# VH-VL binders against Small ribosomal subunit protein uS3 (rps3), part 7

Target 1, 230 residues: Small ribosomal subunit protein uS3 (rps3), of Nanoarchaeum equitans (q74mz4)
Amino acid sequence: MASKVIRKFIQNAKLTVFSQEFIRLYLRGANVSKVIIRQTPIVNRVIIYSARPKMISEERKAHLAKLLELKFGLEKPVIEVLPIENPNLDAHVIAERLAMGIERNIRAYRRLAQRYLETIMNAGAIGAEIVIAGRLSGQRGKTWRFKAGNLRKTGTIGQFELDRAFNIAYLKPGVAGIHVTILKPDAEIPDIIEFKSPEEISIEEIEKIDKEIAEKMKKYLETYLLAKQM

## First folded at step 2 (VH-VL)

Design i06 (framework fv_ivicentamab_arm2)
Fold by ESMFold2-Fast, scan of step 2:
Structure i06 (fold): chain C 230 residues (1-230), chain A 118 residues (1-118), chain B 110 residues (1-110)
Amino acid sequence: as target 1 above (230 residues)
Amino acid sequence: EVQLVESGGGLVQPGGSLRLSCAASGFTFSDYYMNWVRQAPGKGLEWVSIIYSGGSTDYASWAKGRFTISRDNSKNTLYLQMNSLRAEDTAVYYCAREAYGDYEFDYWGQGTLVTVSS
Amino acid sequence: AYDMTQSPSTLSASVGDRVTITCQASQSISSYLAWYQQKPGKAPKLLIHAASSLQSGVPSRFKGSGSGTEFTLTISSLQPDDFATYYCQQGYSYSDVEYTFGGGTKVEIK
């Protein structure tokens, strides 16, 4: 009984994480920051923080809710979209903008990274870092690192927030991973233990954990990419 | 170099129709949200409509049912079909590209004048 | 819909002056505000987005500040090319798509 219950809880947690990743892929372009799924006995409330809430119409919300119900088995999903206070200090927003900017002009990756670092610092960040890993120019994959300000925490708890995000630029030679880290002044510190962001989980890593869920995610990603290329 | 060039403006009588075009160059047109913004003579700017990269559209409340925004990605062209025109629709109509994720217009065309008068 | 009120409607200034233009939203729009410059007979030009982020190619004498309902555009040392009409614009309206521009502020030679 105990081991069976534990296995079920682990499976449910994985499904929740993958559902959040699917939502981010489905709404790509809306600059989704974080997605919170709160389960109640009556409904599953899905809270989406976006820098472009207008991009998520009532029709898109209805379609997303139906997809979550049909594809992930999420019962009675209710979609709520909330705006982001300062998108220039949000790592998820910057990561998506940078990824899509690189997709539009691959050769501009260095200029775009520098511009976004300036944007982040001008918005009041203490420090920021952008890491781009993949094949952007030349014949082989490389890692580029761009830094501004100070990312070292002084050890004073409750005075700073470290915001991290990962996104993927979809390019003809493959993909490039984009990691954004922002250190914000005097932001609220989360009371929960650090949890691996869905954006930091590749399909290859998901497949290693659960082939069935990885297959669903791969199918959704392929469908999304085909729709966007047409 | 990003360029947006509007055309199709002119003189029309009240109740008439007119179709505006905006030719885009210097960027991947299909990746951007495109907008129409107008300005009546001696007045301020007024947003008209948006078309998203995926083809969905939204309109100012006063424009719904009369104006239709559309795009042809193969021709890098944005359109605005205007029906049931009124004197108060007299304005310079601008084609404007929306910067990704920021709700602002980073490039504008030169504008095309629409005059609704008998 | 969010009303955007600009003040003043017109101001007279001399080259070298420090000019401040205010934009007030009827309700909080966070930092979803942009500033544009328009010269007679020309299309508007984006100066600032996200309330404080300077657009590439725009001189550093232009500065945007504010959040929520109160925003300002400051020109630290007015140049001859800066005599124009300035507009603020909100992009917040998250339940319904509705962009709103301020009424404009005309900066004239004193």
Scores: ipSAE 0.000, ipTM 0.410, lowest interface PAE 17.7, mean pLDDT 79

Design i07 (framework fv_ivicentamab_arm2)
Fold by ESMFold2-Fast, scan of step 2:
Structure i07 (fold): chain C 230 residues (1-230), chain A 119 residues (1-119), chain B 110 residues (1-110)
Amino acid sequence: as target 1 above (230 residues)
Amino acid sequence: EVQLVESGGGLVQPGGSLRLSCAASGFTVSSNYMNWVRQAPGKGLEWVSIIYPGGSTDYASWAKGRFTISRDNSKNTLYLQMNSLRAEDTAVYYCARGLDYSSGWFDPWGQGTLVTVSS
Amino acid sequence: AYDMTQSPSTLSASVGDRVTITCQASQSIGSWLAWYQQKPGKAPKLLIHDASSLESGVPSRFKGSGSGTEFTLTISSLQPDDFATYYCQQYNSYPWEDYTFGGGTKVEIK
């Protein structure tokens, strides 16, 4: 009975996913992590988180906006690029760096994977896993796994954030898939504690994006205000 | 409920061939790491072969050239083709799932099927 | 190849005893180790994965510990159902080396 509304929702979801993947490919090398597309009746705001925001010039933003309009039908796209706080804890950043590193030197794939695992763990991750699948050597496709720390794929994670990413290394024998999983501490608490002014916190705006985060922030804000009154 | 059921074991003469089957229910073989593991009577577990979600395969060094792992996605069934069998291949053969793409531990296991290679 | 060495090969114990089984890897395998229980005539059953994570339904008397090259499986108070053969298994990388499972430890009644 709601099939037309459901079809519209699915179409919009598919369009968003395809648009995000296109953006990552178009901006390959800029270490793009999250891509958020916020559609309004007036403008479509495209927010791109990048570890190398300076690689994305105003000219490239303009060209990307035009491509998004032509290929995905996004009306009046506005592109904003924001930096990533800790690239070494971002699965998408690590996956792209590893993929591009392997493309430059296929024989270094094991050394690169181990080096990035160390980089992730040194940045404060609780656990991390890198899986490389494809033809890196020999005639057959194979899978290589590298792991450090503690990582659970089943069960409740609780106060820990699980970040996952996939990327592809384009090689002469074909392609190699790269999967990165990072288990990191709950980063919400430090961010909330570091807020300087209650007036800088808009719970209403946050709630529109993520109700769970907004509820957590309300509790911490109330604690902060109570402590300040003392 | 996830299950694996093996079949195809039996008595075969040295130099002969056998094909083992492993029928899966409750999950899709093409989406998982699928393995064959064997156990000689009174001995420990020995890994034989794997087929990856993407269709690539690997084998224990002693199995290369004699054993072939394969699957039929439409039947949700795993196979092991065993050629040039020797007396030391006598074992119970288990199929087992690597739990997800990167897990590597085995669950579930099939009940096993006995292969006896003797004259 | 990764050599996985279990100690002891067999042990005799009584109900209520504390039992410890050791598994040593020839190279560091991080925490990529599973423990299995096998009863006569049956397939192995997963007990523990990632060195210390208990599978759902496994009694709390089973505990896995260790990382790198030395691992232990401890049964704090042995029950009648625990008399079985136990195997460790590394899964650090694919393809597996020839020796991916430990040799096994048979826990027998005294």
Scores: ipSAE 0.007, ipTM 0.420, lowest interface PAE 14.6, mean pLDDT 77

Design i08 (framework fv_ivicentamab_arm2)
Fold by ESMFold2-Fast, scan of step 2:
Structure i08 (fold): chain C 230 residues (1-230), chain A 121 residues (1-121), chain B 110 residues (1-110)
Amino acid sequence: as target 1 above (230 residues)
Amino acid sequence: EVQLVESGGGLVQPGGSLRLSCAASGFTVSTNYMNWVRQAPGKGLEWVSIIYSGGETDYASWAKGRFTISRDNSKNTLYLQMNSLRAEDTAVYYCARDRDYYDSSGYFDLWGQGTLVTVSS
Amino acid sequence: AYDMTQSPSTLSASVGDRVTITCQASQSISTYLAWYQQKPGKAPKLLIHEASSLESGVPSRFKGSGSGTEFTLTISSLQPDDFATYYCQQAYSFPDSGYTFGGGTKVEIK
């Protein structure tokens, strides 16, 4: 009976992590940054930080809550959407905007990357890097790197923080990986129990819950690994 | 209330120049992506130019080299400098705001009333 | 490079009719399409962005659908205020190629 309780808590923790990635995929376009899920015996609070909170309607929240309950077994999910104070300094926001911009006009990928670097630096970043990897033109996959400012940590540990994000541009014949790194002054961040990297995602475990999401996450992981190698 | 008001239109001869103004109120042009769109009398809409929040610009292929989009942040005003005007440039010119404050969406949620430019001998 | 073709160029309808306007792109533009309404002597008004997302304050009788190269604007029950010219616009081309509008569809009283 005690072992059942412990096993259930472990399974709930895994489902929480899996559902965070599902939420990010479901709300693509709303510029979601962090997702925090706090479980209690009474309710599961889902806190979503978004640069475009108005894109997440009450109907969309209700549907998401229903999906989380049906697909991941989250009991009584309550969805709260909070704005991001400076979206131009948020790596997840920039990565999604860049990915969607490339999907909109593939040939503009270099100009888009340069423009977003300018946006990040103008917002007060100390340094930034954008890496684009994939088949955007030509026969072979390639990697393009764009840097601005200083990404080297100073001698004072904890004075600056690195914000990293990965996203993918969904193209008809394939995908392109987008990696964004921003070095900015330290800011208070709440604890999050999100996947630390795509490599930590268990595709086999997700497939047991939802095969469609597992396929999307498998493609995401493959793209991330390609970007890392290139 | 947010508003865009164009001015500067009028009659010019072929080969002449004209500068249009678009005064914004209720929001800041420097933090938005701003566009010019024109419409010949009785015809459809045609995109002319964009200025990005960061100050970079792009133009329709037929407008490159002749038209220049700019802004004056201190006056909260958008401009379109038109040179080497041709009869086919005759149109009502609208300034339009992109609905996205953080990245250009390409969707124009606020338009001015338009200003008529007539290019004729 | 992205030509936008609207059909029909004119449409005659009565109040209460279901009206359908089609917009075709020469190449795939995913869902990056807007619909505008323009009344005589007035500036255009944005009705729908991203193919199907209704703007605040726009009546629910307006529906947008489609993806890729074929898009549709439907007015489920035409009202007197809906007699106007409608334009589609692709927002896929950014920033290098510019934006293009369809030729317009004029909805006239029958």
Scores: ipSAE 0.007, ipTM 0.449, lowest interface PAE 11.1, mean pLDDT 80

Design i09 (framework fv_ivicentamab_arm2)
Fold by ESMFold2-Fast, scan of step 2:
Structure i09 (fold): chain C 230 residues (1-230), chain A 121 residues (1-121), chain B 110 residues (1-110)
Amino acid sequence: as target 1 above (230 residues)
Amino acid sequence: EVQLVESGGGLVQPGGSLRLSCAASGFTFSSYDMNWVRQAPGKGLEWVSIIGTAGDTDYASWAKGRFTISRDNSKNTLYLQMNSLRAEDTAVYYCATEVGYSGYDFPFDYWGQGTLVTVSS
Amino acid sequence: AYDMTQSPSTLSASVGDRVTITCQASQSISNYLAWYQQKPGKAPKLLIHKASSLESGVPSRFKGSGSGTEFTLTISSLQPDDFATYYCQQYYDSSGYPLTFGGGTKVEIK
């Protein structure tokens, strides 16, 4: 049996991941990049990186803080929103923009994917990949892959940062999962990233807060599983 | 802090050419799509052209073949080359952008002061 | 292209009045609609995005509503600073359709 300390660590890690996913979904449209939750005995500081910080009003921050406190057990949450310096090199920003663009015009998915690849490369990326998987226009599930540059090390002297994001396009014939990977020049060598399964997200708890968000999370899990099978 | 400043407008005879410039400052110019919008005297707003971060362009149907939008990211400057000008092209020309992405994601939250183009003898 | 129709073209009002401007799209644009204010000799100023979201620094007397094909801009208590021309704009799909502005509504002193 794991020690009490290890069990508490796992529970806290799961709550943090769950809260981050909820925040990103709640603020969909604000181009949220990453969310950092710093837990202390006195306050829980929630730092949200956004390409459109003005879209996150003081009222939305207050409501979000209340939801995090009442439903997720985060004590005294303090929400801070910071701008993203280069949204064209941010995988989460690109993934959300692409998902919402496809939702507006499904037929444009190939053009949008190529356009965003060019935008990423012109912003200085070493390499990028966009994968779109799911049911477009009511047809069988399929995977489209778009790639530019090099996603592997370009020599032994190269420094890099790998950024990955996943998002979902909600379409009437079905849903499509969007995966964005960007390799960009950076002085820092990133830590090994760990992938957390979306199955760890509690949909039942979210449904008690907001049924629309719970439906989106359920589609998120279904789309993720569909994309993983393809 | 963020500002757009147009220049290059003036009086030109029918059939003539003009090149408009829009100098941008206070934001990372190369990361944003840029637009030209015009307004004839006493008339409404009319979209002219867009240039994306990758250099991709699109134009109003009446502008295709006569107008060319371009950008120089090293100078933080947007351009509009106007050829074969007609009296109907008389208008104040504005450069406009939505900080962070293209027009289909957000409306124009930043505008320049405009530059007047008069096509007359 | 999506046609955007505004009504009325001209509106006469007094300070303190409630004024309503309507904008209609030829087909559904969801909530991708913006409202602008323009004073004579000045560039347009963004007031509202996504049909109902008020821009920072814009007075709360301005309110946007609607979705799909019919939208309204309401000024609950007209101030002297509000006499201007107002424009709606769709930004639903710039890849398939060009950006389109409404014809404008001039709010003038009664």
Scores: ipSAE 0.007, ipTM 0.457, lowest interface PAE 10.2, mean pLDDT 78

Design i10 (framework fv_ivicentamab_arm2)
Fold by ESMFold2-Fast, scan of step 2:
Structure i10 (fold): chain C 230 residues (1-230), chain A 121 residues (1-121), chain B 110 residues (1-110)
Amino acid sequence: as target 1 above (230 residues)
Amino acid sequence: EVQLVESGGGLVQPGGSLRLSCAASGFTVSSNYMNWVRQAPGKGLEWVSVIYSGGSTYYASWAKGRFTISRDNSKNTLYLQMNSLRAEDTAVYYCARDIEYSSSFGYFDYWGQGTLVTVSS
Amino acid sequence: AYDMTQSPSTLSASVGDRVTITCRASQDISSWLAWYQQKPGKAPKLLIHAASSLQSGVPSRFKGSGSGTEFTLTISSLQPDDFATYYCQQLNSYPGDFYTFGGGTKVEIK
């Protein structure tokens, strides 16, 4: 029946997307962007694009492979790390750098956001937007928006690519969500579709192996689900 | 700590059957990828079969249909059932574990001592 | 199926010598290559995985290098315990057999 085929497809899609997000959380600090999982009956090749490849040690790769097998059922995962050609045009790289920068100095959030917008535009973006939402030093909860260039150049204009990323700054008052949008030149087909979170994941199983990763995944999932329900 | 011990080898006639065992200690067979590798007298190494932690099995093209890899989780033991044996199947058979925490696959970090299978009339 | 050509088949060396063994794959295998040491009557022992990663407990005189189709195992200062047969191994994904080994290189004393 079609029902069985459709269920299998949905489960595989959820597995792929959630494992990609897990990898980005596990390797936080290595400026991970694109994660490709090539599933075959024999080999599950995990290709990780990073702006700081040297930060991903063989020990880290080995531990990540074990966690992917335990949590997501990926048999024979092979971790391959490749460099990012232009990290200043990569939304995931910028979002992580900004989140970690704010974590080091909450008061610098405005200066950091403006600096990264400038960095993105100087690297050749058509337009960019940074949105910071949460409690930042004396504010209960607020949204700050920082824009540069033109984000409305789509469709008939020709070469363009829209890149989006979300990250979380872990602060003493709570968490702040960081959204980065970059419109890049020289792309014919834009990838603008974003995935929705699944219903549940097993944090307890991960915690038995690595308490730090379990903590990060729990906070990420809570913040993501809260933002989705608003 | 980690140990693999094969048994079940011996002399068998062409066309006969034989079952090899590999008893594991120091780790859990069902949590690892387990392999059989053989070596004909005076020759090189040749991969036979693998069983994944999840239970999927794969075989060398020449072994398909004749050999079956399996495990018994309660006994922590790996098996290789060999049917329709030929003279060219004469070899020392090793069981081997894929490296435990590797970011890679297909690297055998622990091997058993091997068990000799002789197919002759 | 990927052919793994290992050379030389045999080599004679003295203690303290630098020894190099080569392994060639018929197709690009990236860094998916391991090196094993086997002594007569014993099971193989993993020396190097992922082309260049030294296995725990293996002496630093063993070094693996290469990527793609050409790989080498180098023993910088041969010790008496190193006289053995060495095998390279790759993982062959679909299509074909999963794992293929080189023909072996016997390192003998003289």
Scores: ipSAE 0.000, ipTM 0.459, lowest interface PAE 12.0, mean pLDDT 79

Design i11 (framework fv_ivicentamab_arm2)
Fold by ESMFold2-Fast, scan of step 2:
Structure i11 (fold): chain C 230 residues (1-230), chain A 122 residues (1-122), chain B 110 residues (1-110)
Amino acid sequence: as target 1 above (230 residues)
Amino acid sequence: EVQLVESGGGLVQPGGSLRLSCAASGFTVSSNYMSWVRQAPGKGLEWVSVIYYGGSTDYASWAKGRFTISRDNSKNTLYLQMNSLRAEDTAVYYCAREPLGYTYDEWYFDLWGQGTLVTVSS
Amino acid sequence: AYDMTQSPSTLSASVGDRVTITCRASQSISSWLAWYQQKPGKAPKLLIHDASSLESGVPSRFKGSGSGTEFTLTISSLQPDDFATYYCQQYESYSLPGYTFGGGTKVEIK
């Protein structure tokens, strides 16, 4: 009984997460940050935060709504697009821009990472880190870490928001995982902070995350490519 | 070869209208951000308008309400409809492509047409 | 949109000279800056994007540098083909998409 209810709850939670990941992949290029799906008996509101909201046309919204209904069984989806207040302080925006930049020119990965760190810091971040893991140069997969400012958990009493995002660069040799961490000033401090310092993140953990997420996003990419129209 | 060819420029009286065309070859205009950039005689470059992947558009503040950017995918052509023309609109108008357009957030121009001269005088 | 100030407006140089062109933004644009070359009667040609990334086919004597509000285009050994007008352009993405060009620098034969 209880286990049946729990199974349905877990399944619905996974469906929501998968829908959010699909939306981010379908709208790749529009710099989508968070996606909120609010399910009600009347409608399902899909709220999409984007750094480039004008790139998400009414035509594209209608198509996305149809895909969500057909692929995920989401009834009466209503797509709302809202702008992001500070795109250069948004980890998801930076992660997507970096992933697409590396896909465009894989050899520029180091320069791109440094430019985005500078962009983040110039936007007012306290600290930022970009971690790229995968096969970008040479035969063996490697991990590159780029850091600016202060991401260290300080003893100073203050309000800060830690924003984290992961994205994947799709390359001919495979995939490269991109992790972006931004520490913002004067933000609400989360009730629970489970943060592993950038220095403590292992290559094995990054590889595991890359493989699992890459498999999921590969499915969504297939659907996105089939649905994409010029 | 990838190229852009503008046409439609000419002499027009103040208050008149003119439509510029920009024919693309070797790539698809709907796959890229496309912009119009102008240059008054002996002066510098000035951005006019952009059309995004989804058909959304943006304009320089001075162009809003008078100029309309559009495209025709079947003809692979970009347009700029100019209304209520003023003497200060006299310029060479270039169409320009942003690399990868919509799918990469760059907003610089990697391909330019040869330009078409618009002269607004009485 | 950000104001872009380019200096000098005109400079005279001889073949073999090193020339430096400066571009200043009214507020930080990080590295979101491109440089263009325009020869008389011709369309502009992209030389550099992202402040320092040289475009394919552009000679290595062209170098871009800088970040934030101050940027420089350097031609290390001026060639006859380099006499042209040069423009910088900002494309900082988190502000309104305001494509702003500098006023231009005309490099003339001395």
Scores: ipSAE 0.005, ipTM 0.433, lowest interface PAE 12.3, mean pLDDT 78

Design i12 (framework fv_ivicentamab_arm2)
Fold by ESMFold2-Fast, scan of step 2:
Structure i12 (fold): chain C 230 residues (1-230), chain A 123 residues (1-123), chain B 110 residues (1-110)
Amino acid sequence: as target 1 above (230 residues)
Amino acid sequence: EVQLVESGGGLVQPGGSLRLSCAASGFTVSGNYMNWVRQAPGKGLEWVSVIYSGGTTYYASWAKGRFTISRDNSKNTLYLQMNSLRAEDTAVYYCARGGEDYIWGSYDLFDYWGQGTLVTVSS
Amino acid sequence: AYDMTQSPSTLSASVGDRVTITCRASQGISSYLAWYQQKPGKAPKLLIHAASTLQSGVPSRFKGSGSGTEFTLTISSLQPDDFATYYCQQYNSYSGYPYTFGGGTKVEIK
């Protein structure tokens, strides 16, 4: 068995990742990217980066704060929403826009994927890849890969940053997984970034949230694991 | 003790409508995925529709536009409204609860079934 | 949509025999596969989920195996109560249709 201190740290880290994914699902449509939880002795400050910050009303913030307190035990959560500097280079933003676009018009999935690749490249990306896996418009389940630019390294560390996101298109026949990878120019002094994985989401903790959201979280995790296997 | 009892089956003319009911006891339909599965005489099982605990619904491609799954939480009852019925819709219709696959955490198993109700579409 | 093919369609066996039923998916479904038993005039009964996980109360002589596209249900020593029709079912919602059943395999007395 691990020490009590290490075990509690790991449990808290998983809970933090889970609450961040819950926030993205709760605010679906607002193009949420990163979520930072900043602790102080007085409050827990939740900073949400969004490409559509005006979609997150004061009423929605208040409701979200109450849900985070009730479901995840966050004491005195204060929601702050900040804009994303370049949404066309943000993998989470692109993944959500593509997922919702496919949900509106399933038959347009190829056209939408190509348009978003062009949008990403025009915003200054070095390379990008969009992978869509699932059944679309009555076709058999399969994987589509769309690529632009260069995602390969030449053996040296360049002035670039790799951004990845996963999202799900909720379709009548089921779901389709969407993976977005963007290689973008980085500053001379690189920022330290963390890659977050749906694998870190605890199945046990899913049962503690609203049942409809919990069902979506389970499908999200399962779809990610299946797509990763393929 | 979990029980599911279907009713509402019978003889109906092609183009007609019929509403099936599934009365649940021992659990709440609002807290579970609920399914309709049919079986034509002498044939295999065919999935028809599901309603998630949260209310989201999905249908077999041939059922879309003709069939509607719904529930009444106050009566703890699941329904299937069937319109524009065809001869090929003749089957025993089963109500089934969605059980948890605890390995993957999904609610896609049919862990409890009713005895079925026969729907015959014939002139 | 996944096509689910079972073989054989009918199998004749005697009490004490080892019986093997095969289920093939047209595309990979990982381990999202369940097995059901149906006796004449009765509703189906869940036996196995996640390809190989036995349901509570199901005898240990039933064993599921396989992953991806090829799956088997084995009954190690057939009992009188096991003469029934068996169905496999995929539940890989990622593929499009949430659920698809195989055509069934009838296990009858030789």
Scores: ipSAE 0.000, ipTM 0.404, lowest interface PAE 20.3, mean pLDDT 79

